# VH-VL binders against p38371, part 28

Target 1, 215 residues: p38371
Amino acid sequence: CNFEQPETNCFVQESPSWAVKYDVVDSPKDANGDECTTTAPLVELMGVYKYVNPETGAAQLALRPATLASRAIADTTTTSADQTSLGSLDTEPKDHGFCHANDFAPAFVNVAASDTAAANTIRYEFTNVRVYSAAVAPGTQFTGELKYTSNGCTSSYVMRAVWPPAPCDTASTEPAENCGVGSGLNPEFAVVCQPTSATGTTGYCVPAGDIPSFK
Below, E stands for the ipSAE of ESMFold2; O stands for the ipSAE of OpenDDE; V2 stands for 0.75 times the mean of E and O plus 0.25 times the DockQ between their complexes.

## First folded at step 13 (VH-VL; framework fv_romlusevimab)

Design j1 (at its last look DockQ between E and O 0.06; V2 from the best seeds 0.00; counts 0 for: pae E 6.0 > 2, placed apart)
Fold by OpenDDE, look of step 14:
Structure j1 (fold): chain C 215 residues (1-215), chain A 123 residues (1-123), chain B 108 residues (1-108)
Amino acid sequence: as target 1 above (215 residues)
Amino acid sequence: QVQLVQSGSELKKPGASVKVSCKASGYTFSRYAMNWVRQAPGQGLEWMGWINTRTGKPTYAQGFTGRFVFSLDTSVSTASLQISSLKAEDTAVYYCARQRGYVGKNYYGMDVWGQGTTVTVSS
Amino acid sequence: SYVLTQPPSVSVAPGKTARITCGGNNIGGKDVHWYQQKPGQAPVLVIYDDSARPSGIPERFSGSNSGNTATLTISGVEAGDEADYYCQVWDSSSDQYVFGGGTKLTVL
């Protein structure tokens, strides 16, 4: 039985909303090895939670992408557990202030068939997740790799995340609306506004560089 | 519910032909290659090859060329294996298995299997 | 051709841990998949990409791969785990899937 406890040195800001960016590493391909076009979101919110086993002291990290949460409303075939990726988490920071999280279970939802489309599954597979837990910015940035699959179309990404989630508009000249002063973000963070669509201007502030992303 | 359902058991004479079907349901058929695996009585699993479910291009493993033919009927999401000039050594259970695709490494195992079709070749 | 080597059989008492090995030249550089096959049934994928578990597979099943040996580990073995287990890799050199010879796990 796991409980939320702040008793480990690997601090993680627990929140239903982190801003997460996915940078493509491998372009999408289906299971025939052929090109396909379905990709992960440009940016999305993600629930992030830490659990500690009070008996063993073992820690776990839970990741719940908003895309799955949204689709879960219409999905009666998967549980909340299925829709959340749970992995092991270090108890203490290791290399350069990072706490490593591994062995994530896939998170997925099923999309029911319609008159025009066959049934589908959306799956997130996380690996090599690293939470930055150094004293300068404990538990407010993390990175890792994502393998995203939708309808048999699989692509891979570098994941970069920051807390808090700050909405932004690239068309705005107001610093608070474009990841600047007043946005609520740590002023030392290097962040950039990532629109939610390729043609839009509104989105969320995400790390501008590798994690940890500082100015 | 993702599943593969294969045709029933077959009893054939040497020299005859057999066609095993594999009907897919619960997913987009054309996005996953279909593998064929053979298992002789008391023996291990043996990969026969696969067919691209989008293009219909078959790929045969060594030792499974000539008498073995993979085909598709996409209208009913069905893959088929035909064996001609049957021999006693063709006696086995034949499985269809869905390819688990992976970007960069698209040939990454088989995540869904049919129930198998027993083909017995006897005089 | 690439060859995967498995022990023909492994025996384990209920509640104990079973380890099934799969040997191959530099197999640590490949992705290994494991299948469970019970008598009269089709194979079931239990581990893929060395250590990942498909949905519905108990956490008792785990996998590792390093050097020349991949290992399927089954902790807290149950009677229902008695089956044949096969390792598999994709061999890019020959463009073919390769199965191990299979290991019969007996629960004593």
Scores: ipSAE 0.850, ipTM 0.940, lowest interface PAE 0.5, mean pLDDT 95
Fold by ESMFold2, look of step 13:
Structure j1 (fold): chain C 215 residues (1-215), chain A 123 residues (1-123), chain B 108 residues (1-108)
Amino acid sequence: as target 1 above (215 residues)
Amino acid sequence: QVQLVQSGSELKKPGASVKVSCKASGYTFSRYAMNWVRQAPGQGLEWMGWINTRTGKPTYAQGFTGRFVFSLDTSVSTASLQISSLKAEDTAVYYCARQRGYVGKNYYGMDVWGQGTTVTVSS
Amino acid sequence: SYVLTQPPSVSVAPGKTARITCGGNNIGGKDVHWYQQKPGQAPVLVIYDDSARPSGIPERFSGSNSGNTATLTISGVEAGDEADYYCQVWDSSSDQYVFGGGTKLTVL
């Protein structure tokens, strides 16, 4: 009884929720080339899953933005597969502990027309995704690039993500509520509280710097 | 769903004018520039220019800055191409095509095309 | 003034891989788009931004772009892939879209 298992050195913490932050690279423009105002969220939760083909050992990474999932509840034309971006994932780490994921299909949701808005497609296009997989913090941070489109308004971002998602409040003096001790985060992670809105104080702890983000 | 429907084929004499219309549906017309593309019989695709659907400002490719005029009727989500002083060389299929997007000072293609309108110029 | 050069034709046997090239000076610094046009039909976008596939385009269509050459690759070619293929870039120096001359793919 000698079973050969495909090698899967690229660990990814699977979860329906990671916290992801977007930092703008190209400001929003519409398909005329004119300024528009629709942007990706400042921060959102994201489902992250790994699949391995047992016959070949080939791995895939699935990314499901919570914003698409929430909009899909009101949508009749978009499947759960459409809301999930699937890409190839390295089977072993490269570049000092990074596992690369590439060839992502777009994730999208079709939003039906309403009394006040035309039909729309919200689309995420991920590229250059790199999961930090070194033994000290395997598969709990990743970075990548996002091209976000809503109603013809496109912008691009650097994406930085961390697991677990830790709710936070920038106005709190309690460390557990402000990305410190007791928050559930690895204490060696360099993180900062990112509010979900420009005027609010509550949000999620996100990487403070480039991945891997450590103190 | 998302579609562009063009006006029917036209047979014209030299010196006449023609107006090709392109009606958009299924999306927000004012967010996507409209391109015009020409294809002469047996030939490749030739970009003629586009029109900004929010402002109505046209941009013409070199060689198309005279007898060719782009216009809009935003009340009915329609872009039009008018060709004046028709010549035999204007015989071609004319396509409208929706601009897909703009990122990093670059435009990334034309994702929806009209069915084409054949304009034939002969006596 | 920016010029894209494509071979006039490419022939490939069913099930094999077709490669259609698009040559241009420093085309690797541009975003390349590819269109498929079947006889009597309007073009259809099959690849944008060098390598991205629009919804509904099979995975066997792929693209690459580096240096002076962009390539459209169709693996597992089927008879239904027989068409003219055009590459296109936006040339920001002259504010123009430019099409290649087109390549006729024949599936023998």
Scores: ipSAE 0.414, ipTM 0.772, lowest interface PAE 3.1, mean pLDDT 89
ESMFold2 (binder alone), look of step 13: mean pLDDT 93; pTM 0.954
OpenDDE, look of step 13: ipSAE 0.845; ipTM 0.939
ESMFold2, look of step 14: ipSAE 0.118; ipTM 0.666
ESMFold2 (binder alone), look of step 14: mean pLDDT 93; pTM 0.953

Design j2 (at its last look DockQ between E and O 0.05; V2 from the best seeds 0.00; counts 0 for: pae E 3.8 > 2, placed apart)
Fold by ESMFold2, look of step 13:
Structure j2 (fold): chain C 215 residues (1-215), chain A 123 residues (1-123), chain B 108 residues (1-108)
Amino acid sequence: as target 1 above (215 residues)
Amino acid sequence: QVQLVQSGSELKKPGASVKVSCKASGYTFSRYAMNWVRQAPGQGLEWMGWINTRTGKPTYAQGFTGRFVFSLDTSVSTASLQISSLKAEDTAVYYCARQRGYIGKNYYGMDVWGQGTTVTVSS
Amino acid sequence: SYVLTQPPSVSVAPGKTARITCGGNNIGGKDVHWYQQKPGQAPVLVIYDDSARPSGIPERFSGSNSGNTATLTISGVEAGDEADYYCQVWDSSSDQYVFGGGTKLTVL
């Protein structure tokens, strides 16, 4: 027990859903180094949780991409634990306001072969994760790096995430539906509507720039 | 596979100029800042500054705001350090080192280093 | 102007544990990185973010950081660990990376 300890722990807003945007760093390549086409989603929801060992005070950050969970619905070979990436988390924020999370185990789901596709393992590897924990926006934005592998195709991304997940529509003129006033997000956040598909207009509000993303 | 390869060692007279090049391979050059670090003979490491490889904007450490110029040739994924009006005190090994993490202030240190270029300034 | 202080040298017997310190005002509020440099070679990152280990660095390398002291710990020291070790932080007040003066580890 940390009775009488000041409240200086790295706060993380725990939720089954944060909105996460991926921006490509390394284009998709197969094991031979040849270009391929499989990519991470443009945006997805992500479960974000903090665990603390009550005897040692050591903290962990858990990241569970909704895409892995959705592919695992009918999959008997992967568990909820396999779909969740655990990493270490700082116990206190640094001077720059971030709490670092490192040493993530991969998260994955196995997809059985079908008439049209071979068996596959979809794999997320997170690195350089930082949760913004400063008092003005405690534990509601984070950034990191993703290495994504599916169908033998590997690509790398910067990820930027915000809580709460605010639905949006790029075609709407209502501020509340386009990441503005009334959306449910902290009004100081700089966010932009990211559609879930290349052809649609609806999606989630995501950070507009590097974390911390403020106006 | 990620690699930084620097140009060969240089022997120069006081008052001359030198250009040290650092060629990157195995990663997206414009996504990682490039640091320059100096080590005089028998001395420790000294940070000289970095260059934003997306924009080409340099940031120089205190004491390196004069005769030292960082530059890029993004067409060949190369960062360069030019030192003008060389002095004996400029004799050192000069390293390029990739900032760990993607472009932006991230404070993760330097994860990939070039082999170093020795610049010797003597009369 | 931020200063990191390291002992100039540390000696340790093979198989024992080496502890290399890096002192700084409130260094516990900073991300501490550690580099190993063997003679004639470029530095190699061995610890980042106080305690995280890059791929390929043996588990016997570990780090800690609190208060005014960060420590690099090398357990089961081998002759191949002889090197200079530098700590580094980013100092937000001066917008600079700062290196410690280095510690020469000698394995007797």
Scores: ipSAE 0.323, ipTM 0.749, lowest interface PAE 3.8, mean pLDDT 89
Fold by OpenDDE, look of step 13:
Structure j2 (fold): chain C 215 residues (1-215), chain A 123 residues (1-123), chain B 108 residues (1-108)
Amino acid sequence: as target 1 above (215 residues)
Amino acid sequence: QVQLVQSGSELKKPGASVKVSCKASGYTFSRYAMNWVRQAPGQGLEWMGWINTRTGKPTYAQGFTGRFVFSLDTSVSTASLQISSLKAEDTAVYYCARQRGYIGKNYYGMDVWGQGTTVTVSS
Amino acid sequence: SYVLTQPPSVSVAPGKTARITCGGNNIGGKDVHWYQQKPGQAPVLVIYDDSARPSGIPERFSGSNSGNTATLTISGVEAGDEADYYCQVWDSSSDQYVFGGGTKLTVL
């Protein structure tokens, strides 16, 4: 539903692309309770959207991880709604400028069976999401918790996100390419380049500290 | 589609044995523990235990040791429950149920259930 | 042993809200799961981890857990919601799952 959103104190920058970092809390375990190796991405882009009921003023926050969107190309069993986690959002900031988002539905995609692998489901479960909506940086940082499951392997993370998404390269000496001046990020944000892989240098600028992450 | 399909109803005499099978499909069998749940007629759900689908290690709930044996046939993604020396009180519907997940130190319920197998023990 | 206590029955008119409670000592510190079982059918997970809904479960179903009571709430109850509902927890002390006694929800 596309509505002209009424003015609300819980501003959220709507965008198909936020940069999101996941820091591991619980290492991956399968449903036997045994160790497994599948984890969430180190960093990914995420679609973030806010919906407001014009009649009631109630707000919702939608999170759509890019990895789900990517996998969805080959998945005919899930819809865009399935691939998006929708939760309730506060109408006004509460503690320290944060708007709380709760009761998120799982977002998931099904991966069809192949010759070498059984069918699989990748699931994102978000909890305790908080959008920083203070006047100094309204709706351009958020944090929360993620429970990630893939093929029965579940791990948990602290999620930290920043907008806009800024590509970066740890091997670059150019500030604009390494989360510095010219990157497009708020100069007051404390950010660091997070590569997409453990061995790579290319990734996205993510919060360097807890949200809100400021220098 | 993720599903568990159990074997058909059983009618047994006291003292006999029964083996209920649960065939899994649509997912990686070895990643999800298989629970067994009993429900006597008109009664609630009772957890019997589970089996590790990777190692084959069974864990039995209190009251379900001895006559109850969990086993696997991983080649066909099948878990089985065998009950020996059947008693009248063993009359119940038996369900296999997939463990949903594990994180931290907690197990998180059962997300896929078989259709149940009715075992009737009668003279 | 850890015990979960549910009311044996709850009645609600169509369109109204049903609340099914699950009592347990410090249950708020546990993750509660809820199952729906219709007559002659296998149980279906409807709420997990206190308040999360599996795919395919209507938004009418919600859960909460605090203190000594977990609650399954079904808003806008429909005739099809008539079923037995069971709460469940993992008891780490005894390393076992524990089910509540079940609640029969009758839609009037």
Scores: ipSAE 0.849, ipTM 0.939, lowest interface PAE 0.5, mean pLDDT 95
ESMFold2 (binder alone), look of step 13: mean pLDDT 94; pTM 0.958

Design j3 (at its last look DockQ between E and O 0.85; V2 from the best seeds 0.00; counts 0 for: pae E 6.4 > 2)
Fold by OpenDDE, look of step 13:
Structure j3 (fold): chain C 215 residues (1-215), chain A 123 residues (1-123), chain B 108 residues (1-108)
Amino acid sequence: as target 1 above (215 residues)
Amino acid sequence: QVQLVQSGSELKKPGASVKVSCKASGYTFSRYAMNWVRQAPGQGLEWMGWINTRTGKPTYAQGFTGRFVFSLDTSVSTASLQISSLKAEDTAVYYCARQRGYVGKNYYGMDVWGQGTTVTVSS
Amino acid sequence: SYVLTQPPSVSVAPGKTARITCGGNNIGGSDVHWYQQKPGQAPVLVIYDNSARPSGIPERFSGSNSGNTATLTISGVEAGDEADYYCQVWDSSSDQYVFGGGTKLTVL
């Protein structure tokens, strides 16, 4: 697609890597309504891109979770488009500096069958995405809701994201390595280190509060 | 590829029994409830109930109790619908349909459908 | 029992926008799903949870739900869109799925 990036009031920092945190809202259930254990990552990187139709001025927001990108390596059945959730985006902030993004298509990958597991699909469904585009921090924070499904196990989350992605280690006493000075993040951002695993110490700096997350 | 393949058309006499099978492939069978939907000729879709593909517990819609039995053969990822004491009004296309999902306040829907099985009951 | 009401038929010219309504008491509080069924074929999920599109469904298909009416909107209607469309909800009070009566969309 031949899109241009004219100046709009809804600025979005385009980057292959945002740091995204998922806070669980609904615990995972399978399609029988029974409990299951598969969940979205605690934190992951996400590609975020904005497209503007030069003729109409209409804007779109594209979200590409790193999990899908990584799994896509082994998936020959889905395309990059399938692995990217594309939705509409406001052209100007409407509510307290937020630009709303809606009508996202599901993003997904297919996981091929193995000797121990049947084929399945990992699917991201985003709703009520809001990009904070106020002048104080234009397009470097966003929030929304995620419905995550893997192998029929579905859970829901509040999504909170910040740019740039700053690696961190909760075990580090160095501010630059624990979401402090020198991390590359806006000093006014309220962020916390989210490990990638429940037992690990390394991860990424994510918003500490609701978006916009400021100290 | 995710798909449901149903058994072939059936022609039965009143009072007979029929068993329609629905074989699932391309996904984890036990993670998705299986719905059954009936469609009489020229009529709309009618939900018959569903079966829990993990536990085998069936749930029947009102009007589909007694003569209708849902069952599973998990070894071959197959759900089945048996109709006993067939009546002329049982003439319809029967569909199996995979439950899309369940979360929160109950997100439902049927995202994968079998091709349908025509059951004709005629004297 | 909970009832969903659809118009029996809707006609639209190619390239125009079709709107198919699904009426139900306080349906806006439910998640509505839409199915497309072409003659001699099984239904296909085209919209779920009011406005979400399954993979492979064109952006021309959209859904909304508020108050007592859910609406399936098909923009830029094509000949291939001619089909029966059914809305569906889960009725929590009766613990059952409920389908609308279906709407035949004719492309003129």
Scores: ipSAE 0.825, ipTM 0.929, lowest interface PAE 0.5, mean pLDDT 94
Fold by ESMFold2, look of step 13:
Structure j3 (fold): chain C 215 residues (1-215), chain A 123 residues (1-123), chain B 108 residues (1-108)
Amino acid sequence: as target 1 above (215 residues)
Amino acid sequence: QVQLVQSGSELKKPGASVKVSCKASGYTFSRYAMNWVRQAPGQGLEWMGWINTRTGKPTYAQGFTGRFVFSLDTSVSTASLQISSLKAEDTAVYYCARQRGYVGKNYYGMDVWGQGTTVTVSS
Amino acid sequence: SYVLTQPPSVSVAPGKTARITCGGNNIGGSDVHWYQQKPGQAPVLVIYDNSARPSGIPERFSGSNSGNTATLTISGVEAGDEADYYCQVWDSSSDQYVFGGGTKLTVL
């Protein structure tokens, strides 16, 4: 047994909260092919963690959507592990400073039946996750793909994520509250305030463009 | 718990008919198309088609247009396969299977299967 | 009609890696699904969309798809993995699901 770990170059800022934006690619359809209306959140917080096997240097990336954690309070059949998607993570960067993460297990929560709704499983399936790890902003942005299913309604998205999570308000004139100076974000990041609802003004600062998102 | 429970095995003579039922539970029935799959003794899996569980519109695979009829009773979340004018070649295990997904033109297979119903056609 | 070709059988020692192939013209342009069927049981989906694992399927099951070949890989094979394995695609030209002929995995 060797207790000296192999050095990895794929840094990821571990945090219970990153801000993640989802942009639709395929609109929601059920498994009959009929249109439905259930979608992923516009933006949510996400737990992001890295694990390294000290014997082999193999790394894993864990993604835990805050929406699943929030829903789990009523769930009798889902554990914290089920709410977390684990995938393999490259040990060193590729493709201009990207570390790829693959082979993610689904993250899910079971929602018990109510008088008004059948039992449901809310399910996140992540693919093609790429963490930006170049020295200019190591491990603070990532992109990937999400397939989201709820009430038998499936849709797909590009996800773009940034750390730290910065609360914002599109109606605010204060730069610190609208993704500007004082927000806590790297000033070179290109970010925009994404409200949590289609009609609201408050939300989180998210990448404005493809990762890496810089001005 | 998502589950498909099929009716019991059948022994029939050539020329008779049979109805295989598939009762769904634990999910929103009208959201998932129901597939039918045949497996003759010692053979592989053969897709027979599916039925849209909201509209009741069936789609039959090539070779299954005629004696095979898919139907629904949505009040009890049940899909059925009826086979008329049975032939010895119809001897097989018949499975119902829930369609997993339908995003764009990307079909993600069948994630929940019934236990199978053996239909034996013998003189 | 579109044909998927699988070897009739594959043998592997316990603890080793099994590779089950599914051949088809330009199968790399399709999403391949894999099913496990144990004797007397219904099939179980073990891989979908070439490489994704349904909930409850262990990490040692993985899939790949490129060119004319899709491959189901089972690492650390156990006796409980003995089964028939079927690949499947949706053939958009004929609007049908197509199954491969199946591969019997034997664990010696």
Scores: ipSAE 0.071, ipTM 0.655, lowest interface PAE 6.4, mean pLDDT 88
ESMFold2 (binder alone), look of step 13: mean pLDDT 93; pTM 0.951

